# Miniprotein binders against q56419, part 7

Target 1, 326 residues: q56419
Amino acid sequence: MEGRTLEEVQEEVFKRHGVLVPKKELEDLAKALEEAGLLLTEKVEARLKEEEEKLKRERPMRLAGLSYPEGEREARAFLEAFRASYPGEGEEARVLLMPHLEPSRVPEVYGAALAALEKTPPPERIYLVGVAHRPLKEKAAALPVPFQTPFGPALPDLPALQALDALLPFELFNTPLAFREEHSLELPLFFLKGRFPEARVLPLLVARRSPELGEALKVVLRDFPGLLVLAVDLSHVGPRFGDTPLTRTLAEEARRRDLGFLERLAEGEPEAALAFLGANPTRIDGVEVVASLLPLLRERKGKVLAHRLDLEAPTLSAVGAGTLVL
Short names: E, the ipSAE of ESMFold2; O, the ipSAE of OpenDDE; V2, 0.75 times the mean of E and O plus 0.25 times the DockQ between their complexes.

## First folded at step 20 (miniprotein)

Design t21 (at its last look DockQ between E and O 0.78; V2 from the best seeds 0.00; counts 0 for: pae E 3.7 > 1.5, pTM E .751 < .8, SAP 71.087 > 70)
Fold by OpenDDE base, look of step 20:
Structure t21 (fold): chain B 326 residues (1-326), chain A 88 residues (1-88)
Amino acid sequence: as target 1 above (326 residues)
Amino acid sequence: ERLRDPFFWYELAEILRERGDLERAITALRIALLLDPESPLALMELAEAYLREGDDDEARRVLEELLRWYPYSPRAERRLEEAREERE
């Protein structure tokens, strides 16, 4: 039974990351599990439950000092530097598509988002929709607790979250551990909280396309108006993602798909944007989010403010990032 | 199912660390990173575990990997400097 479990772990790692774990490491793992014994497993389960209980109170910063400054003064300087990296002017946003990639990789794209936010009246609430990079129990989830930031806690809009939950055919408040280290919310929230310190937030994750979410949000937005933010990345190409090393041809294809996707969204044609991607061979990250939010994106015209395909040189891979205002 | 969760292994590592079992903690963190290679917490904890064990070379390797994923990492940079100074 233990051998099968290790093979399942190996298979899961291979499926998720394209890495084959060496047999020796699996054996070491098996040995570690055997040595840990059942009592240690029970203790781990108890600790995980405790962590879930903590997440009922607040979500602490996980990337402070790694992706952005922990201190408020330094965080403000960080925001200003990112804004300065984008030489253009923004436009008022009702819907903002922005990246969740490591900010230092695509500073001008985040700068474009900040430029848009400068032209946007302070919203009462922000619907922040990220990508679940971990499994969820349901298609989507929310965490109705304060998210810590260098600018103070981003407070949840509980009435709006409750209204949303009531309209969904599944429990919205599921899988709290999936939020603990989810960067697709934490990174954009840094910029959003820095710009709109008084806005309440609805932190949402999408794991799989949920048309129900878009329809429910459309209703909720009538009674609870706010800024909709899609925190999504674009193409993922290269060896990290199962491709050959980045070439001119592969980069051109990634850019073509990214821009083609964003341009169709800018024209108010989200279904056309999804259709344009087909099987999504360059693995645009935001597909499930866009597919979930179709009712909110239809007929909204906007502008692409920035795009970058950023090379990760050590892995010869690249990730696309963009900023779109609707 | 829990064995496929990087958080299981991360929490296991923490428990093992608390007990002073650094060898097994390192193994658990390595597994966590196999399941979630970009986990900044697991990377930092693994680097710190190697530093505590006196393995500055592996600590540096892990910190360099962390800096690859997270170019802005003042905390990682400080730990990397510390790991270099202990070797000199």
Scores: ipSAE 0.386, ipTM 0.740, lowest interface PAE 1.6, mean pLDDT 89
Fold by ESMFold2, look of step 20:
Structure t21 (fold): chain B 326 residues (1-326), chain A 88 residues (1-88)
Amino acid sequence: as target 1 above (326 residues)
Amino acid sequence: ERLRDPFFWYELAEILRERGDLERAITALRIALLLDPESPLALMELAEAYLREGDDDEARRVLEELLRWYPYSPRAERRLEEAREERE
């Protein structure tokens, strides 16, 4: 059974990244699992359970010192540097689409988001909707705890979260471990908390499109107004994502798809934006979030402030990032 | 299945390190990175493990890869300087 399990890992890695694990690494892995046996598996599961219990109380910073500074003073300087990377002016946002890609790879895209936040009255709360990179037990999830940042804890809006949970056909607070490493919330939150230190947060993840989430959020937003943030990346192209090697043609298609998607959203036409993607051949990862939130995006007109298709040299691949205000 | 989850491999690597089994810990971290190539924690821990084994060339390679994913990373830069100074 162990040999089939290792082959299944190899197949998953190949499917996701187009690479094969070397035979020696598989042999080393088989020896580790054989010698570890059930005992080490039970120890791993016990640690994950402990981590899950800790996440029911708070969500610590995982990327401090890696993606952004650990100290508050340095973090504030970091924010100002990102704002300076975008020399334009923003516009007031009622809905903000911003990336969750590593900020230093797309500084002007995050700078554009900061420019929009400068024009946005401080909200009482922020609905932060990211993309689940770990499986959720349901289509969507929330974690109703403080998220630590260099600017202090981002406190949850418990009444709004409870109202949302009550409107859904599934338990909203369903997968704490999915939040442990979730950069699609942590990276945007750094910028949002830095600019809106008093705002409470609804930290939400979407794994699979949920029309129920969008309808419930429409109701909750009327009673608990705030800023809606879609923390999503755009095209994912190249071998890391199952494509042939990245070519100029593929990169140009990815850029056209990103901009066409954003422009249709900016026209208040989210259904047209989704239809434009068809089978989503460049794997825009914001599609499940947009598809969930259609009631909140219809007829909201706005502007694309920035876009970048960023080359990932280690994987010969690229990821698109954009900033859209509605 | 747990074996498709990069977090399983990361936690297994930590347990193996605690047991003093750096060779298997490195293997688990490499599997975690094949499942999630941009994990900064796995990259940092892998570099640390290579430094402990005295494999400064591999530690340097991993830290340079981390800096390509995370160009702003003072933690990685400090460890990279350590790996380069040992070589000298």
Scores: ipSAE 0.312, ipTM 0.728, lowest interface PAE 3.7, mean pLDDT 85
ESMFold2 (binder alone), look of step 20: mean pLDDT 74; pTM 0.662

Design t22 (at its last look DockQ between E and O 0.68; V2 from the best seeds 0.00; counts 0 for: pae E 3.8 > 1.5, pTM E .742 < .8, SAP 72.1 > 70)
Fold by OpenDDE base, look of step 20:
Structure t22 (fold): chain B 326 residues (1-326), chain A 88 residues (1-88)
Amino acid sequence: as target 1 above (326 residues)
Amino acid sequence: ERLRDPFFWYELAEILRERGDLERAITALRIALLLDPESPLALLELAEAYLREGDDDEAMRVLEELLRYYPYSPRAERRLEEAREERE
């Protein structure tokens, strides 16, 4: 690896995670790559291709036993406990905004989502739109395969996915490896499959705002009606995200931005919600998803059911989560 | 471009592990985690690699980090308990 390539990796890590990789680790990396040689690189490429081929058949659970129970009985008990953590009643949802944060951190927010689902007639299909935490080849992607859950496989709606692909100016079925461990789909899908076992799913990821996606989905939803789910988190503040340790002032600003964003969405004004964030200094996760789905969010009135800013004490950082029905 | 892909480094680590090259596998996993800090599979594999090397302290540190991101984690808790028992 030429010195320039190591600097590029360092820059990429810094850009993505705000972490400066020590020079020693980069040197160890360079040495490891040199020692790995061309033959090892070819073997890695072959293994990645094999993994991509597996993802053409199914997407296995990755977070079972880490974020939720693997067994169906235990998973049902888990689901009911989360529902119980929210003391309120839900509302019927045509659009559901819910978190993808680790469920145990914000149980009542997931509970609010479950409360909304209880009042929602079982949809034929669910459009599940998550955030790509890994690079995509295109602005958005889909994986048209069964997603494994403790409640059985979530089956894809192939006709609706094909209709969507046909309306997009880019290939929808791109970057299958980005789905392998993407929690923004897996975690909400656990709750959705648990409540709607017969619903087909369109698993979608957004990496960058795509107005084309929203316009295409608006057309597809006419022929293929279903529940739209935005699986997004809200503010990310503190040292993990490049800020100082959480203070009362920083927490208040994060809450203000989260609630201001959600309330404007609840009023049917998604453009106003985006404008309210400006440069997004508290790093609301769902901005690119909302920006992509503007045609589907306009003029829809709803209600904020729950919000939490959850402290990660070991890093003095916090993440916002919310549940909104439209 | 592949060098910026955490999956490249994860798969490299797996191949190195399969060959018994734990030192390089650990290095590759560390790089994977720099690119994807919350990867549960990379964290678990790194902890297991440290356990195989007899570095129970680093294994525990990695498992504690995993539990910070994934507080429910019965799998991580079991491995953490195993690591504690091996250190004693």
Scores: ipSAE 0.387, ipTM 0.757, lowest interface PAE 1.4, mean pLDDT 89
Fold by ESMFold2, look of step 20:
Structure t22 (fold): chain B 326 residues (1-326), chain A 88 residues (1-88)
Amino acid sequence: as target 1 above (326 residues)
Amino acid sequence: ERLRDPFFWYELAEILRERGDLERAITALRIALLLDPESPLALLELAEAYLREGDDDEAMRVLEELLRYYPYSPRAERRLEEAREERE
């Protein structure tokens, strides 16, 4: 079983990174683990169950000291530095699209989001919609617990979350472990909580498009108004994502796809934005969120404030990030 | 099976570290990173495990990789300075 399992691991690494790992190295590593008596799958499963129970109470910071400062004073200075990276003015947002890519790699894109938040009256709550990077049991999920930040806990809006759950054809609170490492919520939340310390949050993840989610959110937002944030990245191109090496042509196509998508959203035409992407050849991960939220995006006009296609030299790959206000 | 999930290998490494089996914890972290090369927690823990085992060269390599994915990382920078001092 171990021989086939190691081949499956090697295949997964190749699919994710375009690099073959020698089978002998994997076999040597697994043999060393087996000789130490390390394949106690039941013990690992028990630990994961314990972690799941902890997440039912709160979601701790995972990226403090890695992506942003842990201390509140340092975190506020960090926000100011990001705002300074974008020399422009923002506009009031009723809907904000912002990235979840590592902030220090796209500082002006996060700075543009901060500029928009400066023009935005503090909302009572924030609907934060990220992209699930781990499988969910359903098409979408929420975690109705405080998310820790350097600015204090971001408290859940329990009445709004419960109303949303009641309107869906599936249980909304379905996959707590998917939130443990989910940077698509943690990274944007740092910026949002820093600017709106009193706002409650609805931390939502989309794994696969769910028209039911968008219809339910339209109803919930009527009774529980707030800021809608789409925390999504744009194109993903290059060998890390299964492509050939990043060429000028592929990078130009990725930029064109990113901007065309954002511009059509800015015209209040989310269906046209999705149609523009077709089969999504540059793997914009925002498509599943946009496709879920169509009722909330139609006829909302706005402006693209920033965009960058960030080059990853170690992987010869790139990820697009943008800031859009509606 | 769960063996394709980097979280499985990360949790196994935690169990092994708690038992004092640092060599096997390193092996589990390397498997986790083969499945998810940019996991910041796995990279940081792998580097710390190498430092405690005295393998400063490998710790520096891992920390440099972490900084390529996470350029702002004072935890990684501090550990990298520690590794350089031990090598000297």
Scores: ipSAE 0.291, ipTM 0.724, lowest interface PAE 3.8, mean pLDDT 85
ESMFold2 (binder alone), look of step 20: mean pLDDT 75; pTM 0.681

## First folded at step 21 (miniprotein)

Design t23 (at its last look DockQ between E and O 0.26; V2 from the best seeds 0.00; counts 0 for: pae E 1.7 > 1.5, pTM O .628 < .8, other shape alone 6.398 > 2.5)
Fold by ESMFold2, look of step 21:
Structure t23 (fold): chain B 326 residues (1-326), chain A 88 residues (1-88)
Amino acid sequence: as target 1 above (326 residues)
Amino acid sequence: SRLRDEFFWYELAEILREEGDLERAITAFRIALLLDPESPLALLELAEAYLREGKTDEARRVFEELLRWYPYSPRAERALEEAREERE
């Protein structure tokens, strides 16, 4: 049974990263795994239930001191450094696409987002739509609690969230634990809260495309206007993602697909952007969010402000990040 | 199942650490990192667990890996400096 446990880990690592863990390493781990036992599994489940209850009250910072500063003064200086890394000017956004990749790896892409926010009138609320990295019980989810930031708590827009929940054919508030480690909300929120300290937030995750979400959001946005933010990354290529070793050809293809996707979105043609990707061979992360939000993206023209395909040295892989205003 | 979930292994590692079983905690953090090699919390906690066991060289390598994933990481920089000082 414990041998099967290690095979499941090896299988998942291979599925996710294309790496077969050496047999000796598995054998070294088997001893501790055999001792983990049923009792420790029950302890883990109990602790996760406790953490779930805490998340129904607030969502604490998880990446302070790792991805961004914990203190407010240092955090403001950090924002200014990111803005300075993008020498261009932004444009007003009604919709902003920005990454959730580690900010220090793509500083000018986040700087472009800040440039756009400088040109954007302060909204009453921000519809922050990230990508679920843990399974959700439904196609999408929200967590209607304060999210802590170095700039103070980002308060939920409860009336808008309740209106959204009422329009969906599924329970919106369905998977609190999925938010505990979710960087696709936390990293963009740092920048958004730093620029718009008074805005309330609708923290939303998409796991699988949901046309219902887009239709409901179109209705909610009419009654509760605000800034729509798609917090998504672009291509994922290389051995970590199941490809052959990263080559110049694969990197060029990833860049071409990223930019072609963004440019079609910028033309107000989100269906054409999705069609351009076909089977999505470079695994652009944003497709599920874009496919969910089609009614909000159609006929909105704008501009691609920045793009980078960033190399992940430890895995010899790359992830694309971009900034688009609509 | 739960065993394919890197957060299960991270949580197990935290429980083991709190109970004083650093050897098993280190193993569980390493499994979490096999499943998600960029996890900043698992990297940080693994390196700190190595320090508590006096495995300063192992801790240093993990903090250096954390800095490759997260180039801005004052926690990793401070901990790496501490690991270098403990050679004394």
Scores: ipSAE 0.540, ipTM 0.829, lowest interface PAE 1.7, mean pLDDT 87
Fold by OpenDDE base, look of step 21:
Structure t23 (fold): chain B 326 residues (1-326), chain A 88 residues (1-88)
Amino acid sequence: as target 1 above (326 residues)
Amino acid sequence: SRLRDEFFWYELAEILREEGDLERAITAFRIALLLDPESPLALLELAEAYLREGKTDEARRVFEELLRWYPYSPRAERALEEAREERE
């Protein structure tokens, strides 16, 4: 990627975190890089190149043994425990919105997703759309390689990915390094692969709203039917995200926005859901994904199965998570 | 001056950590985390605070957990708790 100007970085930080980082701080950081010298830069570039070459073959697990068990037996028990954490029954999903937060933080929300998957006929393919927490060269990207899971590799649907690429005005297969550690794909994929071991996957990331993606996917889905999964979190509030420590008022506002967003989606009104958020002051993670997938979400009615605003006590921050079936 | 991409900064931070340059590692990692909306900035700030206080070992511990674990992992959370307890 071409280096960003200090102003661009400042703007990006402001947009994402609502914090204006002083230019001087950014300059100091840039200077630190310059001081690191050419040799260090070359070393970094060499490692990144090697990692990029590896990603041409497969995407290894990064969170195995951390967020979920590495072993298949233990992983299966993990799935069962998460399913058990949700006491309700699911509904058949054509579109599933589920979290990508650390599973242990919101087990019942993942449980709700599993409940929905139980009522869903096994799809031939899963369109897994995550959030790019790292910059992409384009608005969206895909990685057309196997993703490793404890249940075996999730294999890409290359024909469907190629069809999608052909309909986009930009190269879909960009920024492979953004996938290396992207949890918004890895975590939901664990659950999806565990439930549907034979499904092919289209691992997609959205960095910025891409109406083109939604329109293209709408066409592709006609020829390549499958389950659409939005792997998104909801509000991010508290000190980790530039707010004051979580208060009752802040939590209520986060919940209001989360539920208001999900309910409007459940009513088949994704534009209304986005409009409801406005400037998105509680930083709902999934807005760019939803904004990109409007054509696929319109007029689809569904049900909110679960929601949680989970407190991260050490930072007095909270993240919203939800499960929605359409 | 153009800043390199986030991937560069993350990898640079790791390399600097490996080389024992904790101060610059944290600096590099800060740039990377600023670009991550879910990044544990509070943990990084704690590491930076420890450095400012001359508590290099505590800073290292927190930072190493940041590098090894996902930002919202229980491990990272525990690292913050432990670091706070050591400060009290």
Scores: ipSAE 0.364, ipTM 0.678, lowest interface PAE 1.2, mean pLDDT 86
ESMFold2 (binder alone), look of step 21: mean pLDDT 72; pTM 0.649

Design t24 (at its last look DockQ between E and O 0.53; V2 from the best seeds 0.00; counts 0 for: pae E 1.7 > 1.5)
Fold by OpenDDE base, look of step 21:
Structure t24 (fold): chain B 326 residues (1-326), chain A 86 residues (1-86)
Amino acid sequence: as target 1 above (326 residues)
Amino acid sequence: SRDEFFWYELAEILREEGDLERAITAFRIALLLDPESPLALLELAEAYLREGKTDEAIRVLEELLRWYPYSPRAERALEEAREERE
């Protein structure tokens, strides 16, 4: 807000979120911003430190009862319903690309992922690579603690995580707070844990492309084999993301880019997939993840199982989601 | 840095201290930074309810359900809020 008028902020909020914030509220927000800058900062910092310390022990569910059921019985029924939403059959996956969008928005895409998992022998471990929607201190990070799910905790594979850390030029175990609310791990993990309750997990986040991560993982996967999961969304278009409201033309472009990206990945040509996107004008979410994992994606052929461009009606925006097996 | 975590935790602290007015404001700021924060939305709604602002709570919960259409927690809260309003 500093340096901008309240009206400008109001316009921006409206443009981005489709919400008209009352002027009075903006004034209150501005005041709060000023006050909070001076007051209670130490207390907040102390609380955040406490939360960070908790994350050294476990990562609690944050979306239970919101995105998925908290109870195991209900969660299993939820899984079955999602699986049922996809009418096709899956294929065995060595690499699974799946969404992290709110499941209820794209149920058949998650259903496709479940279908693939049905055809996949239970892995010893799952390398779950999500997108950091919050800043990381390094290009990538991991949280080496149990992630809570309705099916019990997803336990970390500490030996594999340690092996990975040892091969990276940066500290892998950084920015634990970035994991606290990160849905790009929590949401796919629900489905993965539900299908493979005994699999250990390596929860990884990518903020920026890290070729080092892919090379390191390639080595680690040799000694610690497992299922690689890319939890990524695809295009983000519309006002929420700086575009005009969704039009047929914009939607078609988003779909073209999503499918073009996925198809090239399915052909085992991840570099071509990235090149196809160029500057990534439709803001495919998974670009940095794919760019980081090139060594693991090369020459792997697979199949696109599902795709959806889901409309956010309140914001006239849309997000692409897809499921790809390799 | 004054990110969404900062504002959320500030709101939580303020709520715990009984300063619901400033807590509400802080949650709103957190939501400006992260509009889809389900916990911020829930807690904001709860703060509104505690302040007797049932209509505002309902609006927030409806917003939550737009982002999280499954949300049994939000649905229950919304139902309770509506019953309280009547």
Scores: ipSAE 0.627, ipTM 0.859, lowest interface PAE 0.8, mean pLDDT 91
Fold by ESMFold2, look of step 21:
Structure t24 (fold): chain B 326 residues (1-326), chain A 86 residues (1-86)
Amino acid sequence: as target 1 above (326 residues)
Amino acid sequence: SRDEFFWYELAEILREEGDLERAITAFRIALLLDPESPLALLELAEAYLREGKTDEAIRVLEELLRWYPYSPRAERALEEAREERE
């Protein structure tokens, strides 16, 4: 229950967004918290505990009607519109890298993923590896429950998840709350479930580099073959992410970093892809996932199908998204 | 231990208890920490409408649509808010 000073909140938001938070509003809320004392904190903690118990049964749609349609018929039409946004042909994927950025902002990048799935035999299961946007208790986590979609529930592959858990030096099922709002799983899952309605899913999150996860997944994939999906975004540049306002030079650097990273992955050289990024000055989102999954990416050659650096006018910032098949 | 997640949960609790002014403030803090949260934007707009601040709700819904160009929930809410303003 460590309290933060108004100055600490304002400094952190400025560093993350480059926008000064109105001090009066923070002061008003701090006063409200002071007046309410510990009761509001206890209420928040109790609510989170209750939500955690619900997540042990299922993971509901959070973005239906916001990022994708609620109804199945509309959802199928939505998928086809995205496929049409990418006029090219895909290639069969054993590993697919696709974004988790809002789909309507990068329609052809998701369309490229659909094109790859058209060429991919329906897998028995999908290893869906996203990026944790909330802290995990460990380097990685899974949630072994149905994830709701407009196409019906995506059922967990419990035997494969249990095999994975048994091989790790930590409990895999460790942070249910981290999955509640996790769009890096929900957004790609919409497309994957729409194309592979019979596939079971291993919904995985990576918070920090875990070589142990990659080694364990290599073993599990031998016994439980399936499609490996890296649901990651690329560069994050601009004031929202701690830079000065986006310039043409910064945008060009972000594109160069994104494409250089993807191209090295496409050559089967994941270590070289990571080395190319150095200190990761454009904050490519996929680094922790790629670094965790090296044994699964080495010597797998493939093709970059699409890339976009999506410009965010409200924040003068940009986020990169790409589609890679291996 | 206070981040976007905390402020959003606090806002939901305050809204459920009927303290719309403090809920609005908490949603706005959550959005300053995570400007693209679609649920926070939608709930902030609903809180503004309940408080009779229709112009503010419209602006928030227009912001939601800039982040989420496909959003039938936001479009319907915006249409209804504009009709209510009449």
Scores: ipSAE 0.578, ipTM 0.850, lowest interface PAE 1.5, mean pLDDT 88
ESMFold2 (binder alone), look of step 21: mean pLDDT 80; pTM 0.749
ESMFold2, look of step 23: ipSAE 0.564; ipTM 0.844
ESMFold2 (binder alone), look of step 23: mean pLDDT 81; pTM 0.762
OpenDDE base, look of step 23: ipSAE 0.623; ipTM 0.860

